# VHH binders against Putative ferric-chelate reductase fr1B (fr1B): the designs that were tried, part 19

Target 1, 128 residues: Putative ferric-chelate reductase fr1B (fr1B), of Dictyostelium discoideum (Social amoeba) (q54wu1r34to161)
Amino acid sequence: SNYNLQWIIFNETITIQVSINKKAWIGLGWHCQGCQKDGPMENADYSIATFDENGQGYVWDCYQENDPTSQPQNDTVFKGAEDNIISFSGYQTDQYSIMMFTKKLSTGDTVGDHILVNGPVDFVWAHG
Key: E = the ipSAE of ESMFold2; O = the ipSAE of OpenDDE; V2 = 0.75 times the mean of E and O plus 0.25 times the DockQ between their complexes.

## First folded at step 11 (VHH; framework vhh_8dlx_2)

Design y3 (from g32 with K97R G98A; at its last look DockQ between E and O 0.04; V2 from the best seeds 0.00; counts 0 for: pae E 13.4 > 2, placed apart)
Fold by OpenDDE, look of step 11:
Structure y3 (fold): chain B 128 residues (1-128), chain A 124 residues (1-124)
Amino acid sequence: as target 1 above (128 residues)
Amino acid sequence: EVQLVESGGGVVQPGRSLRLSCAASGFTFSSYAMHWVRQAPGKGLEWIGNIYSSGSTFYNPSLKSLVTISRDDSTNTLYLQMNSLRAEDTAIYYCARAYSGTKIDLSSGKFDYWGKGTLVTVSS
């Protein structure tokens, strides 16, 4: 699938918009800097958008444990982790899905978040 | 049973301040992040901000200069302090509990429980 990624950095926050040309949930993940030893999905910070029957989007702050048998979970299920999405929006039709969220580049949450570098980032993409 | 009850709404003039309260019961309040949202007449829901169990706060960037969210875990109460109110702040204000499920449900929202809301009307 084709993803379109846009972002803007303002002060210490980043706003990211992701769109795909299908009706699907959207997952955007990234690893910590220097964490090349991690698997593609493991120890990854995720923002995941789900959509209700009315096309209303909800963005979840998630984390994938360093366990290849696990899946991303809400940060809040991990002790000491928080939902660090500052704001979000999303919209879905039969033809496309859009996710938008804002968070700090560095949230201070060392359990469920990874710092986003100001610049190009190698993202992990997922959708369903 | 989980309950959230907002209060403190009313009619105020522009420029005034107002503090809303949300009384929580039926769950361990101190363990949950709490949110404030609002719905203006004829508009959709707008997220205002939240406060985590740690006391940390995050705000809608367009509103953070005008609002302060706080909590008192000893009384299970959430607060929303609003300053310099404008006509466009007229809305029903809701407190909501952050979803804490272990699974992402495509049919679930960001929040799992809501209050009935309290109306704030800003007019001259």
Scores: ipSAE 0.007, ipTM 0.261, lowest interface PAE 8.9, mean pLDDT 87
Fold by ESMFold2, look of step 11:
Structure y3 (fold): chain B 128 residues (1-128), chain A 124 residues (1-124)
Amino acid sequence: as target 1 above (128 residues)
Amino acid sequence: EVQLVESGGGVVQPGRSLRLSCAASGFTFSSYAMHWVRQAPGKGLEWIGNIYSSGSTFYNPSLKSLVTISRDDSTNTLYLQMNSLRAEDTAIYYCARAYSGTKIDLSSGKFDYWGKGTLVTVSS
C-alpha cells in the first residue's frame, strides 16, 4: 500500500489531504503542543474519519476536559467538542480512499503524525 | 430530567458475547445521535462508536469487528453488542447523548448527558 499526506497553510488555516491506495478507514490526529486549551474555540485534539457504503466521508472530533470546579463527577465523566474544523470532504472507491479537511490554526499549532496508541486521545494518523 | 442508565454489565468469560443496554428518558430519544465510550482500568477514555437518528453507525476502527450498535426508538433504548470478548475489553462502559453530529460540511460534537456506566469484567 502507498499513502500520501499533503498540506497547505493559507490565511490562518490549514488544509490537509490524506490518500491511500486501498479501501480503508482513515484516522488523522491533530496535536497542538503549547496551544491554549482554555480558549473559547480551541479544545480539539483529534479527528477520525470513516466512509459509508456510498463512499461518503464523515468526521468526528473529540477532546477530553478536566475541570475540578465544573465537574460534579471525577475523570469518569467525559466531554467532547471541536469548533475549529471549517470543512471536511472525503471519497472512497474500491481501490482508493481520500479525505480532505480545513481547520483554523491556533497559536502554537504543529503539523505532524504518529501511530495510534490508545484510543482517540493521541490518535494522529492511522488506517486499517 | 434527562437520564441515561446503562445495564447488562458483569463478569463474563473470554470468547463470550455480551449485550449492554442504555435506557433513555426525559428527551425525544429518536432525534439524537447516541454514543458508546469505555474506560479500562488505569487508561483514558476510548470512543467505541455512535448511531445517528437515521440508524447510520460509525465505529472506532480498532473495535469495528467486535461491536455492533443499535437503537430501538420505540423503547428509547440504545444497545451495544460485543462479541469475542477479551481480557482487554474489561472496562466501564458509558452511553452518551450528542446533539451535534458530524457532517461532511462542518464537524463538531458535544456530549451533554451521560450515564454512570456499567462495569464489564472479562475473566476466566
Scores: ipSAE 0.000, ipTM 0.147, lowest interface PAE 13.4, mean pLDDT 60
ESMFold2 (binder alone), look of step 11: mean pLDDT 79; pTM 0.804

Design y4 (from g32 with N60Y; at its last look DockQ between E and O 0.36; V2 from the best seeds 0.00; counts 0 for: pae E 11.1 > 2)
Fold by ESMFold2, look of step 11:
Structure y4 (fold): chain B 128 residues (1-128), chain A 124 residues (1-124)
Amino acid sequence: as target 1 above (128 residues)
Amino acid sequence: EVQLVESGGGVVQPGRSLRLSCAASGFTFSSYAMHWVRQAPGKGLEWIGNIYSSGSTFYYPSLKSLVTISRDDSTNTLYLQMNSLRAEDTAIYYCAKGYSGTKIDLSSGKFDYWGKGTLVTVSS
């Protein structure tokens, strides 16, 4: 019922933690400024990181273009040839779920830094 | 009134170990995740890691083998053990209490409270 999001920016990385006071599947989405670096912001794809109840993380490429029935890929799948995710992990009990990850703020993310911190970003999460 | 007071800093030689403490008051310490953050002279903030009430810990990846975070809920005290200290570990070290609301807003999410910090200087 309680959903907490915390982050810190250091050097060229961001570390994000998400928690909820129940056993649940957690997800967080952010705007992917660099996925197709042309066009209006509302036409850009989104990348979504999730963490399931079994301690496995998933990254969904270009969420706006994925079939809603698409299955999550394994916890090491990342967009493109460059691995933007430095680490991710989680912990879950019957009473709470926690997801954490650290990612590089890439060159494509420079224009979107205000979106990650200050802009509107839709967020996705689910109960397990 | 939430208070967080760091201690245990000082001047230490490279290669040595140091344990920092954070005394907490004004909230139910055992119910909250606690964090360590540091700021080197002239630099921005660096997240070190955290510990949840369950005892689960998460660390910034490059520091994972060098630090250990622990807590003692009976004394409301958070600890940071640092090993093999290096000159780049020179910083003011802060403990922090996390954001505890149910609101989801990426534009406003920061840690709720910070201590005053304790200075660690690693030098010959």
Scores: ipSAE 0.006, ipTM 0.236, lowest interface PAE 11.1, mean pLDDT 61
Fold by OpenDDE, look of step 11:
Structure y4 (fold): chain B 128 residues (1-128), chain A 124 residues (1-124)
Amino acid sequence: as target 1 above (128 residues)
Amino acid sequence: EVQLVESGGGVVQPGRSLRLSCAASGFTFSSYAMHWVRQAPGKGLEWIGNIYSSGSTFYYPSLKSLVTISRDDSTNTLYLQMNSLRAEDTAIYYCAKGYSGTKIDLSSGKFDYWGKGTLVTVSS
């Protein structure tokens, strides 16, 4: 399955749409700038979309600790971290799962968030 | 060479409907998702929605009830149906070609290909 990524940046915010051609949850992650020493999924900021039985999507602001044995968790479980998703939407069918969310490029939250540099970014993808 | 040409814009009164068209060429239109975005005077770009190659659509939540996106792959044409137009819907409307990737440059802040836009003015 292939991911499709669309985005728009304005007013120091970014709106991202991710779609996948299957019925699945969607994870989009990114590391801090210059943090190449981190593992592929470790120390990564994640936006994760889950879907209910009606196809309604929910997008969670998550973070993966620097532990390859752990899973991304909601930012709010980490001391000092907040949910920094400004808005979200999601839709799922038997054929597609779609995640959309808006957040600041720099949330100011240094716990559980990584700045999305207005430049080159390597995204980490996950789905289930 | 990718070409996207919007049309159908103009001056309309509030409450009216309008359908915009986007003529695409230079690529296999039926294979790509297509998007509509708009820019109101003095404001930033706003994403309206898109239609996938499958025909599935996704809309920005606040606009979902007001717009319908469709496509005709036989004529390489993208459509944006807008209903119950309001003054705040005044904007230049652009169609854009969808693209995908895992390694991207966010500084582009836009889709890979855009039309030149068509102006929609809603005023009484």
Scores: ipSAE 0.158, ipTM 0.597, lowest interface PAE 1.3, mean pLDDT 88
ESMFold2 (binder alone), look of step 11: mean pLDDT 79; pTM 0.797

Design y5 (from g32 with S56R; at its last look DockQ between E and O 0.03; V2 from the best seeds 0.00; counts 0 for: pae O 6.6 > 2, placed apart)
Fold by OpenDDE, look of step 11:
Structure y5 (fold): chain B 128 residues (1-128), chain A 124 residues (1-124)
Amino acid sequence: as target 1 above (128 residues)
Amino acid sequence: EVQLVESGGGVVQPGRSLRLSCAASGFTFSSYAMHWVRQAPGKGLEWIGNIYSSGRTFYNPSLKSLVTISRDDSTNTLYLQMNSLRAEDTAIYYCAKGYSGTKIDLSSGKFDYWGKGTLVTVSS
């Protein structure tokens, strides 16, 4: 894996930093606890960083429906869901991409978010 | 066509307050989340916060200044109230339209719509 993951948990929030050694968008996703029956990409909460031509990043709060034919979409496209990222940063060069975001471990948004447990998490990784 | 026009910027002394406005047109304002971002001289873009159609707000916890984002859907206007301004708050401030109701184009990597910005200079 080309990914490097770091995080800090503080006051029921988590700040996650992801870096990869290439110029690409970054996706980090995770499933709900006990949702092993779901497909690897389906019914997953995602944070996705995209970068403009100046290397400035934006981190999107996304969700992948339980549909293998679908793709992650912005939470706001789903009825009752909101963007729950409370801060972010992103930077990209020709050689690396960095995503950072802060989110509550439990956002209370049961539509587009999954609770992120304090501990080891099996993340879904994606880039392009 | 989507248009965002920021206003309210200017030169202020440290400790002062300032309220920025963003006039939106060309889309159903009330249906979209709106963002404030800024760019200080020689620095990258910094996300300040956003407000959703529900009125729920999120702020960058790294902000040193007290800020409040609000919206008036009857006038299609977004606001940014800044208090206790410091020199470090000097920047061009932009409002931006959030993505909503659309699938993310991961290949584009570009933010949706931005205004031209309004300059805020904090100096004694």
Scores: ipSAE 0.020, ipTM 0.251, lowest interface PAE 6.6, mean pLDDT 86
Fold by ESMFold2, look of step 11:
Structure y5 (fold): chain B 128 residues (1-128), chain A 124 residues (1-124)
Amino acid sequence: as target 1 above (128 residues)
Amino acid sequence: EVQLVESGGGVVQPGRSLRLSCAASGFTFSSYAMHWVRQAPGKGLEWIGNIYSSGRTFYNPSLKSLVTISRDDSTNTLYLQMNSLRAEDTAIYYCAKGYSGTKIDLSSGKFDYWGKGTLVTVSS
């Protein structure tokens, strides 16, 4: 996959851009600060961006890895427990997919540990 | 010591065009992606777009017909061309040095690299 991860930081916020040189969905996750490790997902919160036929991007629910009833939600507006997402944008053509969002940084956010970025078969949330 | 200095803002009539500049120093400008971001009065931050070291650009879809980002690596200068300005484009415009990698690492201490901004006011 020919992906690019870019970010910029503005006084207590971070804006993250992920792009892939193909038509694909994009997953983005971040590690909570102070969480214990539990399996390959590393006890992190995750969001998934998908694109409609017009190229408009959408973001799905964030869920906890340790909750047995949790799974990525389809066709819903993002509702995170921290409520720290400021904005989201995404766009897709036949040649590329891009997502961008801005979130506020808080004491519990540990984006610096890792971010997961996937194409259609490269990112799974619970049983992949 | 990274420095970014925006210029070219001011009062502009609706429908006119304006080009902003960002002078960069303290890093190898040609090796980094650069971004433009704006903040309208009483609003949150809005990403405008970026330009990679290769010259490839990406734009906020809501703005892509109105803006063009370019760079001149020989003068370490980033540009934002804006056309058909409207009152809703009134904002402080910032340039920012991009980071890249396979994951984000805040412990490396390379954040808050953005300029002080230049104010654009679209009014009579």
Scores: ipSAE 0.312, ipTM 0.712, lowest interface PAE 2.6, mean pLDDT 68
ESMFold2 (binder alone), look of step 11: mean pLDDT 79; pTM 0.806

Design y6 (from g32 with A33Y; at its last look DockQ between E and O 0.25; V2 from the best seeds 0.00; counts 0 for: pae E 7.5 > 2)
Fold by OpenDDE, look of step 11:
Structure y6 (fold): chain B 128 residues (1-128), chain A 124 residues (1-124)
Amino acid sequence: as target 1 above (128 residues)
Amino acid sequence: EVQLVESGGGVVQPGRSLRLSCAASGFTFSSYYMHWVRQAPGKGLEWIGNIYSSGSTFYNPSLKSLVTISRDDSTNTLYLQMNSLRAEDTAIYYCAKGYSGTKIDLSSGKFDYWGKGTLVTVSS
């Protein structure tokens, strides 16, 4: 993939910056620990950036159900889930798209969120 | 041997502006993201923002300070322009070499290198 990922962990929070060299929405997902049996796009916590006509980005806290025919949805559509993005920014041009967001490594929200372990993580990438 | 040396810190009055510099050496400066972070007394580290090799800048979404990051690749220098300084901006300011990748160990989610910092004190 042509993604560029940077991150900073301070205390209990992580700030992630993703860039791609194209005009597209950006999806970054990850699975729960020990959930290797899940499909690549299934049962995954997602942060998704969309951009308006002015290039302003919005980052959504999303979750992909364990259904290969479904798409990631905002966490808030699931009962008991919350939007756990603390802050975000994003910008898009004709040449690149940038997503930035901050959240807790462990949000405490067990619906639609997976804990980001401060260790090896296999991210799922998506764009369009 | 990578080296990052911050300068430009000092004591300033509220409302004033200050520009910090970071002299980089030991790596291809123009090829990397460069960052600024700070640590206020008694507080944790705060990431300020970064600048891409292309010159594009992006800042911490939670940042309240008025700052501008720039770079001069001809002199391998990173800059942090701070305006309308407040007491809350008192901190040690660090420049850092960016880290990027696609396969990630989050435990390595720190800068490859950073300087020793320069102190900025905002007080009347």
Scores: ipSAE 0.062, ipTM 0.489, lowest interface PAE 1.9, mean pLDDT 87
Fold by ESMFold2, look of step 11:
Structure y6 (fold): chain B 128 residues (1-128), chain A 124 residues (1-124)
Amino acid sequence: as target 1 above (128 residues)
Amino acid sequence: EVQLVESGGGVVQPGRSLRLSCAASGFTFSSYYMHWVRQAPGKGLEWIGNIYSSGSTFYNPSLKSLVTISRDDSTNTLYLQMNSLRAEDTAIYYCAKGYSGTKIDLSSGKFDYWGKGTLVTVSS
């Protein structure tokens, strides 16, 4: 269950890598600037990676309903730059899962400080 | 001061191979995943892969058959071997030092933890 969070910052973008040493889906969430926080998953944006049996990652852009018991849902396909995520990739084997994505930073942007990650086997999260 | 200097870029014909180097200084090189990232003209950053001091590597699946990342911790040098280059591989290639931890802190201006890049142009 070893978790690794790494990132690089370049030209007002951030590229974030999350990995875990098991076969699992990976969720990464953050709160928008100015949104209310009533619980860890409420009113948060998510990027969720799932993997097929060949290790190919697929990205979903999901949001949590305003119900504190709700779970992230795979009901939205990533829509590109207007969601602040400009690229995404992921890879999985029987021994590890990894997701990477790039998003644009804004002046005073704190979105990356409140990153949440959710998986079906273990929970992985990070906070700013 | 963290410093990363890429080299080995240039003009290469399609189907050929090219090896890039990254000289690192100002930090404990062996303690970090080191990354290769590229940016084609007018496009966003594309992650190529990374490597840790144990030699463990992770690759972008679309590139895994075309690239090999290696490192020499005794000389603080990161390498990218690229094979079977295509016109779409034309880009500025950057090496980067990753941050690690349980949180990402943007409040202190964590920019410029990668080099100035080296240009690779694949053309006939």
Scores: ipSAE 0.013, ipTM 0.357, lowest interface PAE 7.5, mean pLDDT 63
ESMFold2 (binder alone), look of step 11: mean pLDDT 79; pTM 0.800

Design y7 (from g32 with S107T K110Y; at its last look DockQ between E and O 0.29; V2 from the best seeds 0.00; counts 0 for: pae O 3.2 > 2, grease 24.5 > 24.2)
Fold by OpenDDE, look of step 11:
Structure y7 (fold): chain B 128 residues (1-128), chain A 124 residues (1-124)
Amino acid sequence: as target 1 above (128 residues)
Amino acid sequence: EVQLVESGGGVVQPGRSLRLSCAASGFTFSSYAMHWVRQAPGKGLEWIGNIYSSGSTFYNPSLKSLVTISRDDSTNTLYLQMNSLRAEDTAIYYCAKGYSGTKIDLTSGYFDYWGKGTLVTVSS
């Protein structure tokens, strides 16, 4: 499946929209700057969208520990971490799923978030 | 040469409706998602929403009940229908060509192109 990524940056925030051409939950993750040594899904900041039976989505602020055997968890389960999603929206049909969220480029949460710095950012994709 | 030209702005009273247009040229319009954004006086940009090439739409949660985005690929035109306008809707409204990718580059911007905008003033 192919992801479509769109974004807008303003007021020290970023709004990201992700769409996928299937009915699925959506995960978008990224690593810290210079953290290439980390595994693909390890030590990654994640935004994950889940959808209810009516197609309405919720976007979770998550973090994946440096453990390949674990899964992303809600930031709030980690000591010192917070939910830093400012706003979100999600919509799902039988044909596609859409996630949108806004957060600060730098949230100040040094536990559960990674800063989106100037320059290129590689994303980790997940869906199910 | 990509060009986006917004039109339809003006002065309207609160509660009124307004439809903005964006004339696109210089690229295969039907192949790209298109966006609407706005900038109120003294404030930063605000994302309104977008319409995919498929015609599917997605809106800023705070605005989706008041706006409708549509497109006419036969005329390369993007539309923004705004209803029940309020004073806080006063802004310059821009259309922008969507960018699709798997990587964000914060140094290269978030839109390939956008227009010069059209001013909407909501006042009694």
Scores: ipSAE 0.031, ipTM 0.395, lowest interface PAE 3.2, mean pLDDT 86
Fold by ESMFold2, look of step 11:
Structure y7 (fold): chain B 128 residues (1-128), chain A 124 residues (1-124)
Amino acid sequence: as target 1 above (128 residues)
Amino acid sequence: EVQLVESGGGVVQPGRSLRLSCAASGFTFSSYAMHWVRQAPGKGLEWIGNIYSSGSTFYNPSLKSLVTISRDDSTNTLYLQMNSLRAEDTAIYYCAKGYSGTKIDLTSGYFDYWGKGTLVTVSS
């Protein structure tokens, strides 16, 4: 395995970091199997980090609809329209590429408060 | 039982430097990535950076030139060096024990592994 997956949990949020020891773009999917229906894993929301010549990261959001922040941002901050994704960032050096994002673990209602704790969280990731 | 205790906070003047410490116990410290996070009064959480068990570090790009994270596995201690402090650096600073793996599975629940924090106040 050519990547590292690290995360921290604080006050019902999770911050996820994916890194790879080379210059590459990073594709990361965020999906909760069974969140509404048991949809295919290929229907996960995806975030793709790309990097400019100075190593500054830009995040792109794929497969999200009705999300006003699904376009790349000038300041490397990307926010989802719902409470599920609250921040993104990424950067790259000659030795590594890294993407980070923060997601809320609860949706604020009793039925949805524990969606991540009541089901597996699978990621689809790629690099190139 | 995992315990994390931050220290080294206090009142400092703008432009000064400060080093924070986090004493860890109840787990094999050398096997885990460790993180620093801060929260200014009335604001959301801001991730500062982390250090892997290998010693490799990653930083929030907006803070990269202002902070340095290090660890001493012989004393189970995590450090945050902060330079050229400004009023906006006033916050409670927390250390956190990281997780690693090939998948994230929270089916059986999860635990927060954070210290109680140490307050840094930057004022004239």
Scores: ipSAE 0.333, ipTM 0.709, lowest interface PAE 2.2, mean pLDDT 67
ESMFold2 (binder alone), look of step 11: mean pLDDT 79; pTM 0.802

## First folded at step 12 (VHH; framework vhh_8dlx_2)

Design z1 (from y7 with Y32S F58Y; at its last look DockQ between E and O 0.02; V2 from the best seeds 0.00; counts 0 for: pae O 8.7 > 2, placed apart)
Fold by ESMFold2, look of step 12:
Structure z1 (fold): chain B 128 residues (1-128), chain A 124 residues (1-124)
Amino acid sequence: as target 1 above (128 residues)
Amino acid sequence: EVQLVESGGGVVQPGRSLRLSCAASGFTFSSSAMHWVRQAPGKGLEWIGNIYSSGSTYYNPSLKSLVTISRDDSTNTLYLQMNSLRAEDTAIYYCAKGYSGTKIDLTSGYFDYWGKGTLVTVSS
């Protein structure tokens, strides 16, 4: 893989770092525990966060695959409050990119299920 | 079994430097990524940075100019060098053994491996 994933756990929180040795957009997805859609179950319902080269952050709160209304918020903060996001930061140079954040752990949480690296498809999802 | 013991804390004047150490035992230190984290009074946990087994380091951008992380695999010791200390750097400093992988999966449970911390007080 072309990224490094590290995490630490402290007092019911997890702090996650994703880094890559190039200037790139990084996305990290996790299951949105409070995402609710009536009807058939979707293939994925994740919160996804990205960080572009201009320092602009996007978050896909309760992202639903193949849902035309699933659009990211164009800001630098997470909007998925139901995932108990505590903090977020990122840093980029011409040589590397780092994204990190802290969230509350819940029983059955999955985190880091989707690591999105810069590309045409990733860009569409980031700006969607 | 796994043990992490921080040391080197104490009371220091603003503007001084301080080197913290973390003695590790009960695991293969040379193959593990290691982290420094701090918690100021009444604040949440703040990540300082980490160092991979390769020696590559990554830092919290807000602290990058003030800190340097290093490791000595021959003595199983992790170090945090802090320079130009300020009152706002007063905190309990912890070292931690990190997890690595291509996916985070906590369905089998998890353990946190942290020391008890070492207090740094920056006061004139």
Scores: ipSAE 0.257, ipTM 0.633, lowest interface PAE 2.9, mean pLDDT 68
Fold by OpenDDE, look of step 12:
Order: sequence, then C-alpha cells, then structure tokens
Structure z1 (fold): chain B 128 residues (1-128), chain A 124 residues (1-124)
Amino acid sequence: as target 1 above (128 residues)
Amino acid sequence: EVQLVESGGGVVQPGRSLRLSCAASGFTFSSSAMHWVRQAPGKGLEWIGNIYSSGSTYYNPSLKSLVTISRDDSTNTLYLQMNSLRAEDTAIYYCAKGYSGTKIDLTSGYFDYWGKGTLVTVSS
C-alpha cells in the first residue's frame, strides 16, 4: 500500500483523509457493507480528488455502475443522486497528494452513495 | 407498500438475551437480503450483519459472538438473537432491506427500505 488512510467518525459523519507520496489524483471507493460485490470496482461509492495547476484539490462524490467497462461518474448524473460531500480539502505538490472529505455515514442518497457504517470496510484504492 | 416493522425491543438487564423481530411486507421477502443495523445514542450507524436469500449470514466481527441473524421466509420475518447483552448494546435497532438483484437498479439503493427501529436499552 502506497497510501495512508485515516478517518474519524463523529456526529453521524465520517471524515476520511487519504494521502499518497506522489503527484496523482486520488480515488477512494467502497461497496455496500455486507452486500455481495459484482466486481472490484463496480457498484462502488467513490470520492475522487483532482488537483489543479496550483495544487488545489477538489473532491468529487462519484459512483460507478455495475459495468466493468465504465468509470466512476459524478453522483449528479444519476437520477435521484446528489453530491453529498459536506466538506473537503485537497492539496498537491510534486511529492505528495492529499485529500480529505466529510460526509454523513448515511447520506440518504440511496442511488449514488453506499452507507458507510461502523464495521468491516473493503476500500477500493485508486490513483494515477 | 413496503413495510418493515421491528419489534421485541425494551429494557433489559445486562447479561440477558433478547430476540428482535422484523416483520416484512410489500415485497418478495424470500428473495431479499436483509440487514440489521443499530445506532447508539450520540453515535453513528453500526452494521450488525445480514442474511441473504440463500441463508448465508455475515456479521460484524465485533458482534458475531453475541448475535445470530435468521429468517423465516414462510412468515416474512427477520430475526436478531442477541445474547449476553451489555450496556454498550443500548441502541435503536433497525432492519433494512438490501438489494437482492443481480444488476443494480440505478434508481434504487442497496438499502432501499428501513424500519422505524426498535429501542433496546440495557441497564441495571
């Protein structure tokens, strides 16, 4: 694992921080807890950080459909889904990239989000 | 209309056992994965476990020694057996319907229906 993952759960929200020691975009995803998975990347809720030329990051609330040929898309493209990221920060240098975001454990978005509750979680890690 | 109605909650002393029930209606229960989730006061949701239509069960490793999930498809009832209850088990317990299809319905979630919950209070 070439990344660092930290999180804090408080007040029915979770704040997750992901950092990697390289200049790259960051993707963190997770499946429905306790549910069967259709694939390693499919049917996953994603938070994806991209960075501009100044190193300023933006964290996107995304979801990937049950399609191995597809990629995560912004939740807003799915009917009934919303951007449920409450807050975020991101910063990138030539040596590292870091994202942090907060969202409710249960956002109420049943289309674009998977509930992230206390318990075992298999995270999908991606970067590039 | 889909309904999930939890029952069996109440006040119990530590060390006691409790069996919660979830009466389901309005959907094909026998083909659905069902979950139990709880929320303690001031805390976030905690996944307890689930049972698939096949009868396979999965549990939160922290809780599986204390709980057993079962189902009766003939009565559309989901059960949560809890043993050796502790004060930390005080919470509202919810049953939830999980997605049981082979392909994601883009208009629905994995937990598309929840009950109103039943309160379990473990106190001396």
Scores: ipSAE 0.013, ipTM 0.240, lowest interface PAE 8.7, mean pLDDT 86
ESMFold2 (binder alone), look of step 12: mean pLDDT 79; pTM 0.806

